# VHH binders against FAS1 domain-containing protein YDR262W, part 14

Target 1, 246 residues: FAS1 domain-containing protein YDR262W, of Saccharomyces cerevisiae (q12331)
Amino acid sequence: KNVVNLITFKDSNGKLHKRLAPEEIPPRLHNSQVNSYPLGYKGMRDFSRPAVNLDDILGTQQRKQQEFLAELSPLSLESKLSLVNEVQIFASYVRNDVETYNKVSDPNEDLIIIAPTNRAVSQLTLKPWQFPNNIDKLESDGATEKELDTAIQENISKFVRSHIVVYNDDKNSYKKVSPGCTLLQSIDFTESKKSDSETGGDILLKKEGEVYYVASSRDEKFHAVESIENGSNGVILMVDFTLVGP
Key: E = the ipSAE of ESMFold2; O = the ipSAE of ESMFold2 at other seeds; V2 = 0.75 times the mean of E and O plus 0.25 times the DockQ between their complexes.

## First folded at step 4 (VHH)

Design w3 (framework vhh_7xy4_2)
Fold by ESMFold2-Fast, scan of step 4:
Structure w3 (fold): chain B 246 residues (1-246), chain A 122 residues (1-122)
Amino acid sequence: as target 1 above (246 residues)
Amino acid sequence: QLQLVESGGGLVQPGGSLRLSCAASGFTFRNYAMAWVRQPHGKGLEYIATISGSGDSTYYSDSVKGRFTISRDNAKNTLYLQMNSLKPEDTAMYYCAVDTRYWFGPTSLDYKGQGTQVTVSS
């Protein structure tokens, strides 16, 4: 059966309305014409800026500049997220948070996006828009459309921002935990200001042999990175788990 | 530093098929998006297709969409282009390139291969 998740809310006049849950909103995909781009495509990053380099973060062998440039795609992270089928649920949440979407589409950013697969998001006991604010309780308690939207947006913002790291080309800004293992700070971690120390973080990035691994404060277990997609303004690391949960 | 060696071109009749290969070395192939571009005799370079490092995302020019398929084998460091329903206007020298702002035409560091000729003629 085709099942759609709807959220119920009451307006100021007491009328009941329904809206689609964020994961039911189709991902932003370009039509087939827009998926073709010519040489000299506009909207590319300034390639004089250093590219995201995971090995530099980990303190491994330093790459040549040509290898950094070769890692970049003319396609932005927003375009990559919209086109990678395996992360479309996560991509739909990014789309629903305007400030995060603007950052992901900004050619002057350099981001590491740790993107959970559709399978990983589907395994959650609550959907990302339902935690940490308890939306079902707010709805049952008679929350207005505006109150419900605010709580949902806070949930979405926290979820997506917990999966994104702002890259800094100064590797000394990252705390090395052990050989080949570095502690990173998500945007959510930095914005929450839970620590005034540069030694804090909520994501671990590790390399063993040729395989990258990611762990989060959620369960502190390393999960292998399934694939790496390079964009013009950063990289996407696809993983089989979510970095935060209910 | 980068080496790209194209092969698989030849002479075919309209409606025929060819599969091009590009053997890559001198970089971590699986981490880079790759492209096919072509140059008809006496004309400029034309973009054909791009594939992501993982192989999960592809883009095509309108002129080849539905006829050409780009793919890669990261274990073999090889890029492929399957060309079906070939037309006379597909006649060109075909090159593979790392998909970056410094595409092989203006930057020698992105490309060192000689290309492979495809000729579609009755």
Scores: ipSAE 0.000, ipTM 0.104, lowest interface PAE 19.8, mean pLDDT 72

Design w30 (from a10w with Y102F F104Y Y107S; framework vhh_7xy4_2)
Fold by ESMFold2-Fast, scan of step 4:
Structure w30 (fold): chain B 246 residues (1-246), chain A 124 residues (1-124)
Amino acid sequence: as target 1 above (246 residues)
Amino acid sequence: QLQLVESGGGLVQPGGSLRLSCAASGFTFRNYAMAWVRQPHGKGLEYIATISGSGDSTYYSDSVKGRFTISRDNAKNTLYLQMNSLKPEDTAMYYCAVDTRFWYGDSPTSLDYKGQGTQVTVSS
């Protein structure tokens, strides 16, 4: 498990403060560490339960190749995230949100992770720990060390949860818009109770031809999915944008 | 300048059919999702249907599912609404709109209306 790096420093008045270190990307876990059982491990997957299938979710014709790849992918989403070089910044944030990391490592979960590339995260004007809570304003308003730490952790959790969909959850309803297009609910959407959370959503997934596309309320545009990685407990869709931003 | 011109409305008996058209100009039509919304006399705006820029994805409100079909012809910059099994409750002014949002709600608040609308009246 990677940890968010915090540094302690004194301001001009001698008061102690904590902030995220300039390097917010923890090092990748080696395979030997990834094979360790994390806190909350729930054993082997119930193989009678169907695996996440994007074409089933979208109501499109199932791709035999995608089903075969999913079946041959014994590695969890936790392991897959650790091995995909292009999403390591996002993966590091996932590892620093304990509840979400435990879900990602749980073989009895079925998840859709929409993973922004390192490029997408690096192009943000504020880093994920800096929004939506305005950390600089909280600090200038005299927030305590505990209040700053809490706001930073809340920002990280919201960023991570906004990119993950829980599949086949009774509280996460998929609304088929049409063949090839489905409205999805992120964990953050479900927890925030935005509008009627049973019928709405904050992520659109569609397939046109052989290409998958994702859209969010942030930029209101479809972006092509650059790659798909199938794990034993879900799928990772790599995209060149973030679903939430400053 | 974005311009939307609706046509095809009229008076029809219950159970009848109408085909509405919307001619779009002033923007790259194929790049934008389009919607149909309606406003009955003395009531608020009601969201009817949305179609993606490519035409591959559609969404319908529960009140019209199975009866109405939204489609588009990107070569002609034209949006269509095929209305079948019309009911008196379908009587309204119909507008086409550019849908720049991908949140599939029934509220048309974020839609851009530039058309004058076309009146549909369903009466015996």
Scores: ipSAE 0.000, ipTM 0.122, lowest interface PAE 16.3, mean pLDDT 72

Design w32 (from a10w with R30S Y107S S110G L111M Y113V; framework vhh_7xy4_2)
Fold by ESMFold2-Fast, scan of step 4:
Structure w32 (fold): chain B 246 residues (1-246), chain A 124 residues (1-124)
Amino acid sequence: as target 1 above (246 residues)
Amino acid sequence: QLQLVESGGGLVQPGGSLRLSCAASGFTFSNYAMAWVRQPHGKGLEYIATISGSGDSTYYSDSVKGRFTISRDNAKNTLYLQMNSLKPEDTAMYYCAVDTRYWFGDSPTGMDVKGQGTQVTVSS
């Protein structure tokens, strides 16, 4: 199945790598580094709308708003995912889930994307399209191609949505589980909960000093956020692990 | 073989306190989130609290927030529940369980009660 649109290329050291096909990568735009609002920001979303602020949800000290706004990008999360070389495998899975891709490109959304690196995804014993539905077993049991395609799409959707949080600008909507540590709900968690009264979450975010850490709430194995990319409609936290696996 | 042994229950007056213990064996205790659940006589399981494997994070049901404290001692393979300001409504058989759920939440679905439990009765 054509789940991930990657091309293979050989680097200067002769090693094989994969990345998104050139037609999948939007042109890179440059903007001013002087203290000013990102070019095109007002054209992409309501300028007065609150931006994603991790320190708000953690209850930690916030940087000055002027400095924070200067870090916002005119590029959407969709464009940012396409330009960050280290997360191209994950970005390709996002593109394969139409509903989530529409959300990532929506200027009226505010998202926190916890993006696993190419290395993190490659270290999984099964590819994201192979779990939790067991594709090999379904095929051996005589499933039709349509049934296999449906199960594969469900696997992709679950994987992608388990890594994306819809930001709520009401900071009291988040469960603070300890000082500097907050429980978040992925899109997958929110869609799978059976009752509006059901609370909880599947992702833990914490801050120690100036470093952010992310963990699955299941095992609480925290991993440092390697980099943060700001988009016009949210933020990308790059991590060296996946929140769900086989 | 995985074993969980609850203790510390008893008869207590309203407004009193009890501390429950759960002795765990047969698995690497510190690698797993642990929960307390209870079952009032003639009713289903009710979720109480979860604590992470490290002990750094806790989640409580709304019915016990501010009154109960979950904690653990990984060196002793023991889970605790400190119960303060006990009410007649807290009367139940209390069980500890490995919290294998993919999320924290009030639904006890997916939690497997394996021990004998410890009875808590809040009455005059």
Scores: ipSAE 0.000, ipTM 0.175, lowest interface PAE 14.7, mean pLDDT 76

Design w4 (from a10w with V98K Y107S L111F; framework vhh_7xy4_2)
Fold by ESMFold2-Fast, scan of step 4:
Structure w4 (fold): chain B 246 residues (1-246), chain A 124 residues (1-124)
Amino acid sequence: as target 1 above (246 residues)
Amino acid sequence: QLQLVESGGGLVQPGGSLRLSCAASGFTFRNYAMAWVRQPHGKGLEYIATISGSGDSTYYSDSVKGRFTISRDNAKNTLYLQMNSLKPEDTAMYYCAKDTRYWFGDSPTSFDYKGQGTQVTVSS
């Protein structure tokens, strides 16, 4: 069967239009993103230097952070996203947003990626390409194919960027809400032109005991980080929850 | 017109309890995190507790953890602070505050509005 992963729209004349849905593309059919790096590749981290220090932004002990960083991989976040089976739907959305994909592939970046599981994405009542722009309404209102494609791409970019934080090594740049709890700004939040964007945040990160948790405005509840994958240019926090939804 | 009106303060002996209320109007109460902050006589503002718009997430300063409980009734546009095991050092003017941000904050500098306050005095 050759017709795989299509999304369907219905225009004002009742005609159906189809587009490829990124979330259903098998990861093994994508361009190879996993390569052994040659000696001296700039994307490789100095493992003696902390890249992303979660304990530092949370105000917790440096000793535990150093032990954690000793487990760092020379693989980039882009390579790690390609290898983690549990987040492949999210990884496919990242690959469909060129600016974010370039940032995830950049060895000079330090990123915190809060990656929702395949299960979390699949349980959404609308797919990430369908919100916050209402694609069905836009098509029923007579939007052109180009207008629909633009709205879909804007939805994808917003979804992906709402799950990625640019790490800052100045811990005082982060707003500490309580002991072990810090307010973070996603890339989507920082690109917002709202008057409160410089002082606010859309993601909470906390640590209780040895477990990390994240929360967002979507349900205002803390969700446990199920696993942490270290890359050369940042960290991936896997959660069974999407930080934004319809 | 945005307005916050605190009530429920008073004189109580050490070990006693008080329940503070804050009536909010002029904004969509359920959409904003709310906080209680206090100011002891001759000192700066001290953060006490924050509650998210839905009421599902709460955060407390170390000085009040285990003794105070913040809650809200979004149907009544009212914020509450239940204060138990009160100590003389809890003596302060208590203010209800609305967060300027759509998520939440615990800093006094992040608040749009602060009410007129209600005085709490803990003395034998």
Scores: ipSAE 0.000, ipTM 0.152, lowest interface PAE 13.8, mean pLDDT 74

Design w5 (from a10w with R30S V98R Y107S L111F; framework vhh_7xy4_2)
Fold by ESMFold2-Fast, scan of step 4:
Structure w5 (fold): chain B 246 residues (1-246), chain A 124 residues (1-124)
Amino acid sequence: as target 1 above (246 residues)
Amino acid sequence: QLQLVESGGGLVQPGGSLRLSCAASGFTFSNYAMAWVRQPHGKGLEYIATISGSGDSTYYSDSVKGRFTISRDNAKNTLYLQMNSLKPEDTAMYYCARDTRYWFGDSPTSFDYKGQGTQVTVSS
């Protein structure tokens, strides 16, 4: 389809421009909902380490509630992925990529894992280890077992890294489209950049009411987050789609 | 290594047509919006058109809307620009460029590109 989806923004010279956007972008929240803080909120320094807080990057929630929830979820993302039956296919791919699994297991990391359900992965026309490198073609072209294993591992690495965001609430690196909508960069996106001047992202996160939504450039459409699991080193968002595909 | 290789430029008369191609390698082509930009001799880069990673959404600058068509073939990692009703002011070096999809940066022309482009000259 030739439907044009654009986000309007101003450049450093004050000129209005447009960029590609998902089909649905939420309206801006009331200023009172975004900028209201309780008395004394800004005075506290109770944090030796920041917890991943989606509402902080979206500007929609007070920090105190997130601290309480995090305290009730001492399990690591590694443990949480192992316990959530609905994402076991994705979890198996994470376990098969040593570097990414080490990151997910690292208590010093703060990650947002956007975990596709077993149904979402099963609906792909190719399995995650089969793209973007064409394994069947490499085999037919006479690739060695080592070359095939390397290409398969690259495919797995790209698939899992495309679903993981490194959270940073101290860095003003997030591009806020509206009070409830923020542009994020996956690990794969950051690793594949070839220019220091590059700006942007590959994932949109928004909140409407109490429901979170995720969009990727693959689909350019918001999907509701089915559940959220808090871990000691990040959060898991379960979604019904994959952020990259064949 | 990211590589973008443009081809298809040449000399054409006003009112004529050309089809440009861009062969991409070194990244997952379907994950990125792609753009065409041009640079007339002695001037800055000018944005022409963008196409989403899926190919479902396109955007054109006012100067080319209705005359140029951007398209892509993700199976071949190739970007195209069909140029119709060419004018002398379309004379420029044409570059294909990688867009960050949902970019909100300070400059709308902060696109990545590699190689020397392909020259289009519209003579009169």
Scores: ipSAE 0.000, ipTM 0.144, lowest interface PAE 13.3, mean pLDDT 72

Design w7 (from a10w with V98A Y107T S110E L111F; framework vhh_7xy4_2)
Fold by ESMFold2-Fast, scan of step 4:
Structure w7 (fold): chain B 246 residues (1-246), chain A 124 residues (1-124)
Amino acid sequence: as target 1 above (246 residues)
Amino acid sequence: QLQLVESGGGLVQPGGSLRLSCAASGFTFRNYAMAWVRQPHGKGLEYIATISGSGDSTYYSDSVKGRFTISRDNAKNTLYLQMNSLKPEDTAMYYCAADTRYWFGDTPTEFDYKGQGTQVTVSS
């Protein structure tokens, strides 16, 4: 017979909430040597694994448990995105698309954000608000301020949503194109689908050795992931290129 | 809002079986270890079983080991407790609980559990 202590508290609406007290944590839970975490680990997620497991969708070798624990962060993707100096231009576009920003801030999401560096965005011949809708031409053709605002917002939304994938931890849901290489669907791809039966994707993710690579499915030009930041609701993969351009 | 709703309890004879369910909503269910706890009338809460977020690791109290099986269906956001060889001492209100101790902001609104539970009565 084990007696358990629950912590009881009230929210701003006067409702009672209960959770297990820290001292009631059972002995360490294990499902495998590379995937298990102690229940006492600091963070807002399940202590047994990170929010997104890239190696599961790729079928590649996972890192040791100690390496996964070192990468975990209680901070949300929104907080992480705001703190990474190298992606601040991309982060500013995310903040200007309210629906996407809300998703990035949502603790119930699990996202893969492929975040282009400031350098990558700055090297574009047109800024993200200027494509694929041709803003200069619309203005020259006498478009109203409202029409221009709508076209600019569509451009921004397409740009940011083309860089974000909603993660599914069922590895069988992803289209494996070769060993260690998987085809993913961005939010933009899923929203642009003409039919629920439409298959495929717009982003390629692969792993060679210990390095991850990302490419647009349109050209299959792989670029190395420069850094990986794990947040409470997903992962940020920093890359020195953009998945869509003019 | 985060919610946990238990069901499946009832009256059963000693030696019988019951399967309890817990429907979870308002949070990413697969990211949290889940537990079953029980409270006999006039007594404190007693830990029964815990399961990891993936479902691959489980722990049981000595009083139920070999008789009860905890499981989860992450696609359905549902936690289960299969109870076999039930005894009169298993009579209690059964509750499910999530391990949310280190939640972002550690705010009360991130866990909504009102203690309704599901009653199990083992009697002949």
Scores: ipSAE 0.000, ipTM 0.211, lowest interface PAE 13.6, mean pLDDT 72

Design w9 (from a10w with F104Y; framework vhh_7xy4_2; at its last look DockQ between E and O 0.05; V2 from the best seeds 0.00; counts 0 for: pae O 18.2 > 2, grease 24.9 > 24.2, placed apart)
Fold by ESMFold2, look of step 5:
Structure w9 (fold): chain B 246 residues (1-246), chain A 124 residues (1-124)
Amino acid sequence: as target 1 above (246 residues)
Amino acid sequence: QLQLVESGGGLVQPGGSLRLSCAASGFTFRNYAMAWVRQPHGKGLEYIATISGSGDSTYYSDSVKGRFTISRDNAKNTLYLQMNSLKPEDTAMYYCAVDTRYWYGDYPTSLDYKGQGTQVTVSS
């Protein structure tokens, strides 16, 4: 049975609330013309399109033929996220954000997902649902269940979208700063800018030797990428920190 | 085998101070945000203070902000709560906890509340 379930819980003020269970995926809102499958997967990726190439984004190496073969992977980033145990907390947040989940599942997208590890999330003093909207304060101020649910969803979506880059936009999703260092725009950065004339980015990607590094553009504190998972519609860069926090 | 052992509670007069300690074992302490949680008799649980795994960031409920200070020593696997300007309303059982609230309304995990707690009683 595919009925959406609600979980009942008590907040810090003792009030009972309901929310969508984290394991449940909202339906997709759009259709493709090709064959349909369960869970809303539609169509197949055009396998002639080149894979996301981190070296092209960084300006460090020429593309090789093996990069084309990586695009032929049968597993989407959605499938890869669900299989990587070290990022399952982040993956659950992605599944809760229907617009982001649709992009991660979409064979026509090319994404860079900077996935914080479970450890990176577990050590945060506030969890992604608690910021930047202060949920405890909203509860104590008497916010309605609708207002709380909206604020929580905004928090989770902002966290998720701050960690994902849509690569298939020419020049407006990245800017090479120097050989081996590129400024990227997360989905959240793109959605938050007031006009297309806003420039810059919120994520730095750097390669030194054979190791990739990621930083927030605000603090420029680079952290090594722990592992890289290739999928049919992009790559996952696993990191032991979060790009946004309380 | 997670163990959290709270200590330092007792009876104090209003305006007094106490320092609570929590000895942690059986897990990688520095990987988790930690919390102090209190339960007044016959009432629900209240998360009153949290601290990041590194100790660099803290958060306090409005009920204790400015009066209580959370800290940790990752070399000793120990969590602390300095409690100043105590009020009768602070009377409760105090528990050390791993903060595993990854979702609003999450169920307690096996990492939560492994200790017996330490009683703090503030005379009216």
Scores: ipSAE 0.622, ipTM 0.854, lowest interface PAE 1.3, mean pLDDT 79
Fold by ESMFold2-Fast, scan of step 4:
Structure w9 (fold): chain B 246 residues (1-246), chain A 124 residues (1-124)
Amino acid sequence: as target 1 above (246 residues)
Amino acid sequence: QLQLVESGGGLVQPGGSLRLSCAASGFTFRNYAMAWVRQPHGKGLEYIATISGSGDSTYYSDSVKGRFTISRDNAKNTLYLQMNSLKPEDTAMYYCAVDTRYWYGDYPTSLDYKGQGTQVTVSS
């Protein structure tokens, strides 16, 4: 396609601006958070929209919706990941995946990041860049440097995207598995499914008392959330395990 | 390691009935949707029926609706296919299938793992 459709509009000061016509905006960029300047404009977070609330997802909220406070940390998830010493290995992988890094840096996103500790990542038998594509086998089978680099980047992207959930403020979009236990879909799961008719997920979130627990399809075992850090564009749940492995 | 073992196939006359079983191991059976698929000799794979992990949702191909019933026993890790009013065109190798990529899924999205199969022959 060689033609880009632009529309011209006049602001309140009489200045002319151009933006992509709605038909030219990819579906991935079209949501309730996109304003009149879709390319290159990130603006401030729209604080009128609800913040990430884990208790709303689980139906275990301590306060009624009318009493809900949507105050967020002034620091982004990007900044928060950089400041949490216990998750620096995971944070380094996030920085090495441009798509995920841009999403984590976007003030118009609402994300739940399930961040594995340095200990959890270090205990893996293979490094995150070594699975699920078998890099050693590809190399021994004569793969080119470009093929190896592509496979490594795919491994990194899958690893980080498997630990991040896009928050949906429509509570009815979540599958309730049992009381206080909700099925979530990571970005990797959502991008891997072939149609909207695909069901299932890869992460379970539950709350018992004041403690949150996370499980993955990897071992189906619940692990306690050790700490929670709030950012301006989401929340970080620190866990002592990885949601995907070799 | 994941294993699926089908049984219950055989030779039956048109209008007859058979019940197929699939014994599953190596995954948490109750958390995954299961399917029955078939392959007639020299032809492609044909989707027959799906059941959710809980057993509450079932889906059938138009060729078998009203004749076949899919069910499961999660306590025994076993999937079943009750086949009634069998026709010669039902002659095929029948496979039990699971897609373990979709935890708590309501239907399988692919046939990425299936067992060795059980032969069903409908002839007089």
Scores: ipSAE 0.438, ipTM 0.698, lowest interface PAE 2.1, mean pLDDT 80
Fold by ESMFold2 at other seeds, look of step 5:
Structure w9 (fold): chain B 246 residues (1-246), chain A 124 residues (1-124)
Amino acid sequence: as target 1 above (246 residues)
Amino acid sequence: QLQLVESGGGLVQPGGSLRLSCAASGFTFRNYAMAWVRQPHGKGLEYIATISGSGDSTYYSDSVKGRFTISRDNAKNTLYLQMNSLKPEDTAMYYCAVDTRYWYGDYPTSLDYKGQGTQVTVSS
């Protein structure tokens, strides 16, 4: 269908609200206006393009001249996110951000998703819809429903996009700082920077022994990656913390 | 099964202090942000304070900021609210809740996520 589902809910004061249903976003194949989705069909991934390899990004291990087909996963990151029970809250936020959902579903993207666990989100004092725009203050200051909905969507999108890296081969989006340690740019960092000449990043990735670690570049507090899921268009690194918070 | 039991309410004079407790059981307490929520008679629910799972971060509504302090003891599975400089406007039923507001407009609708409450009455 060409209509996105909305749900109606009642707050504690009896006021009715609507929001996008996180688990019921329909496929967008019928309204595609982009080159990547002609006639509702997405092309197959170019098998000559190698899968994302964290050791190559870190400079700790050279990628083989040819990749073996056994290393390729048949499932997209969109499919993998739907299957990983431990990250279903984050997955629901990804589905709510249409631009990001399209990238996660696109076989011609290469992504690194740093997916916070349900535990990481559940323990936050404010949930991703509440920051950085202060929704409580906006309500008390008399913001309209449209203004609130916009601020909430900006909050969710910023949270989601702070956890996803578009990997590319041109080295313009990341910087190796030492063997086994690389500075990465999230989608949110890339969209917020003033020019493509701006360097730096908001995410650190490192490997010590056989374990991968992730930190915000702001505090450099490294957390171990709890598991890695490989998909056809990238990888998911499951972590028990959030890269941005209240 | 998940249970939340509030206690420590009562009658207090304006300017006084009161300490609420919430005993939690049936879930991994430290994994969840917790909240205190109040409901004045005949009115809607108001989230007044929230604390992270670890206890390192807190958030307060403007109506109580500077007067109330939320805390938790993860070893005892207990949530606390220290209320100082109490006003008649603080009169309400106070509830302990697991903060499951993952989307705007979510609120505790299940007995599994909100206690029965404890009454606080501030009058001269």
Scores: ipSAE 0.632, ipTM 0.861, lowest interface PAE 1.3, mean pLDDT 81
ESMFold2 (binder alone), look of step 5: mean pLDDT 80; pTM 0.819
ESMFold2, look of step 6: ipSAE 0.000; ipTM 0.124
ESMFold2 (binder alone), look of step 6: mean pLDDT 80; pTM 0.814
ESMFold2 at other seeds, look of step 6: ipSAE 0.000; ipTM 0.100

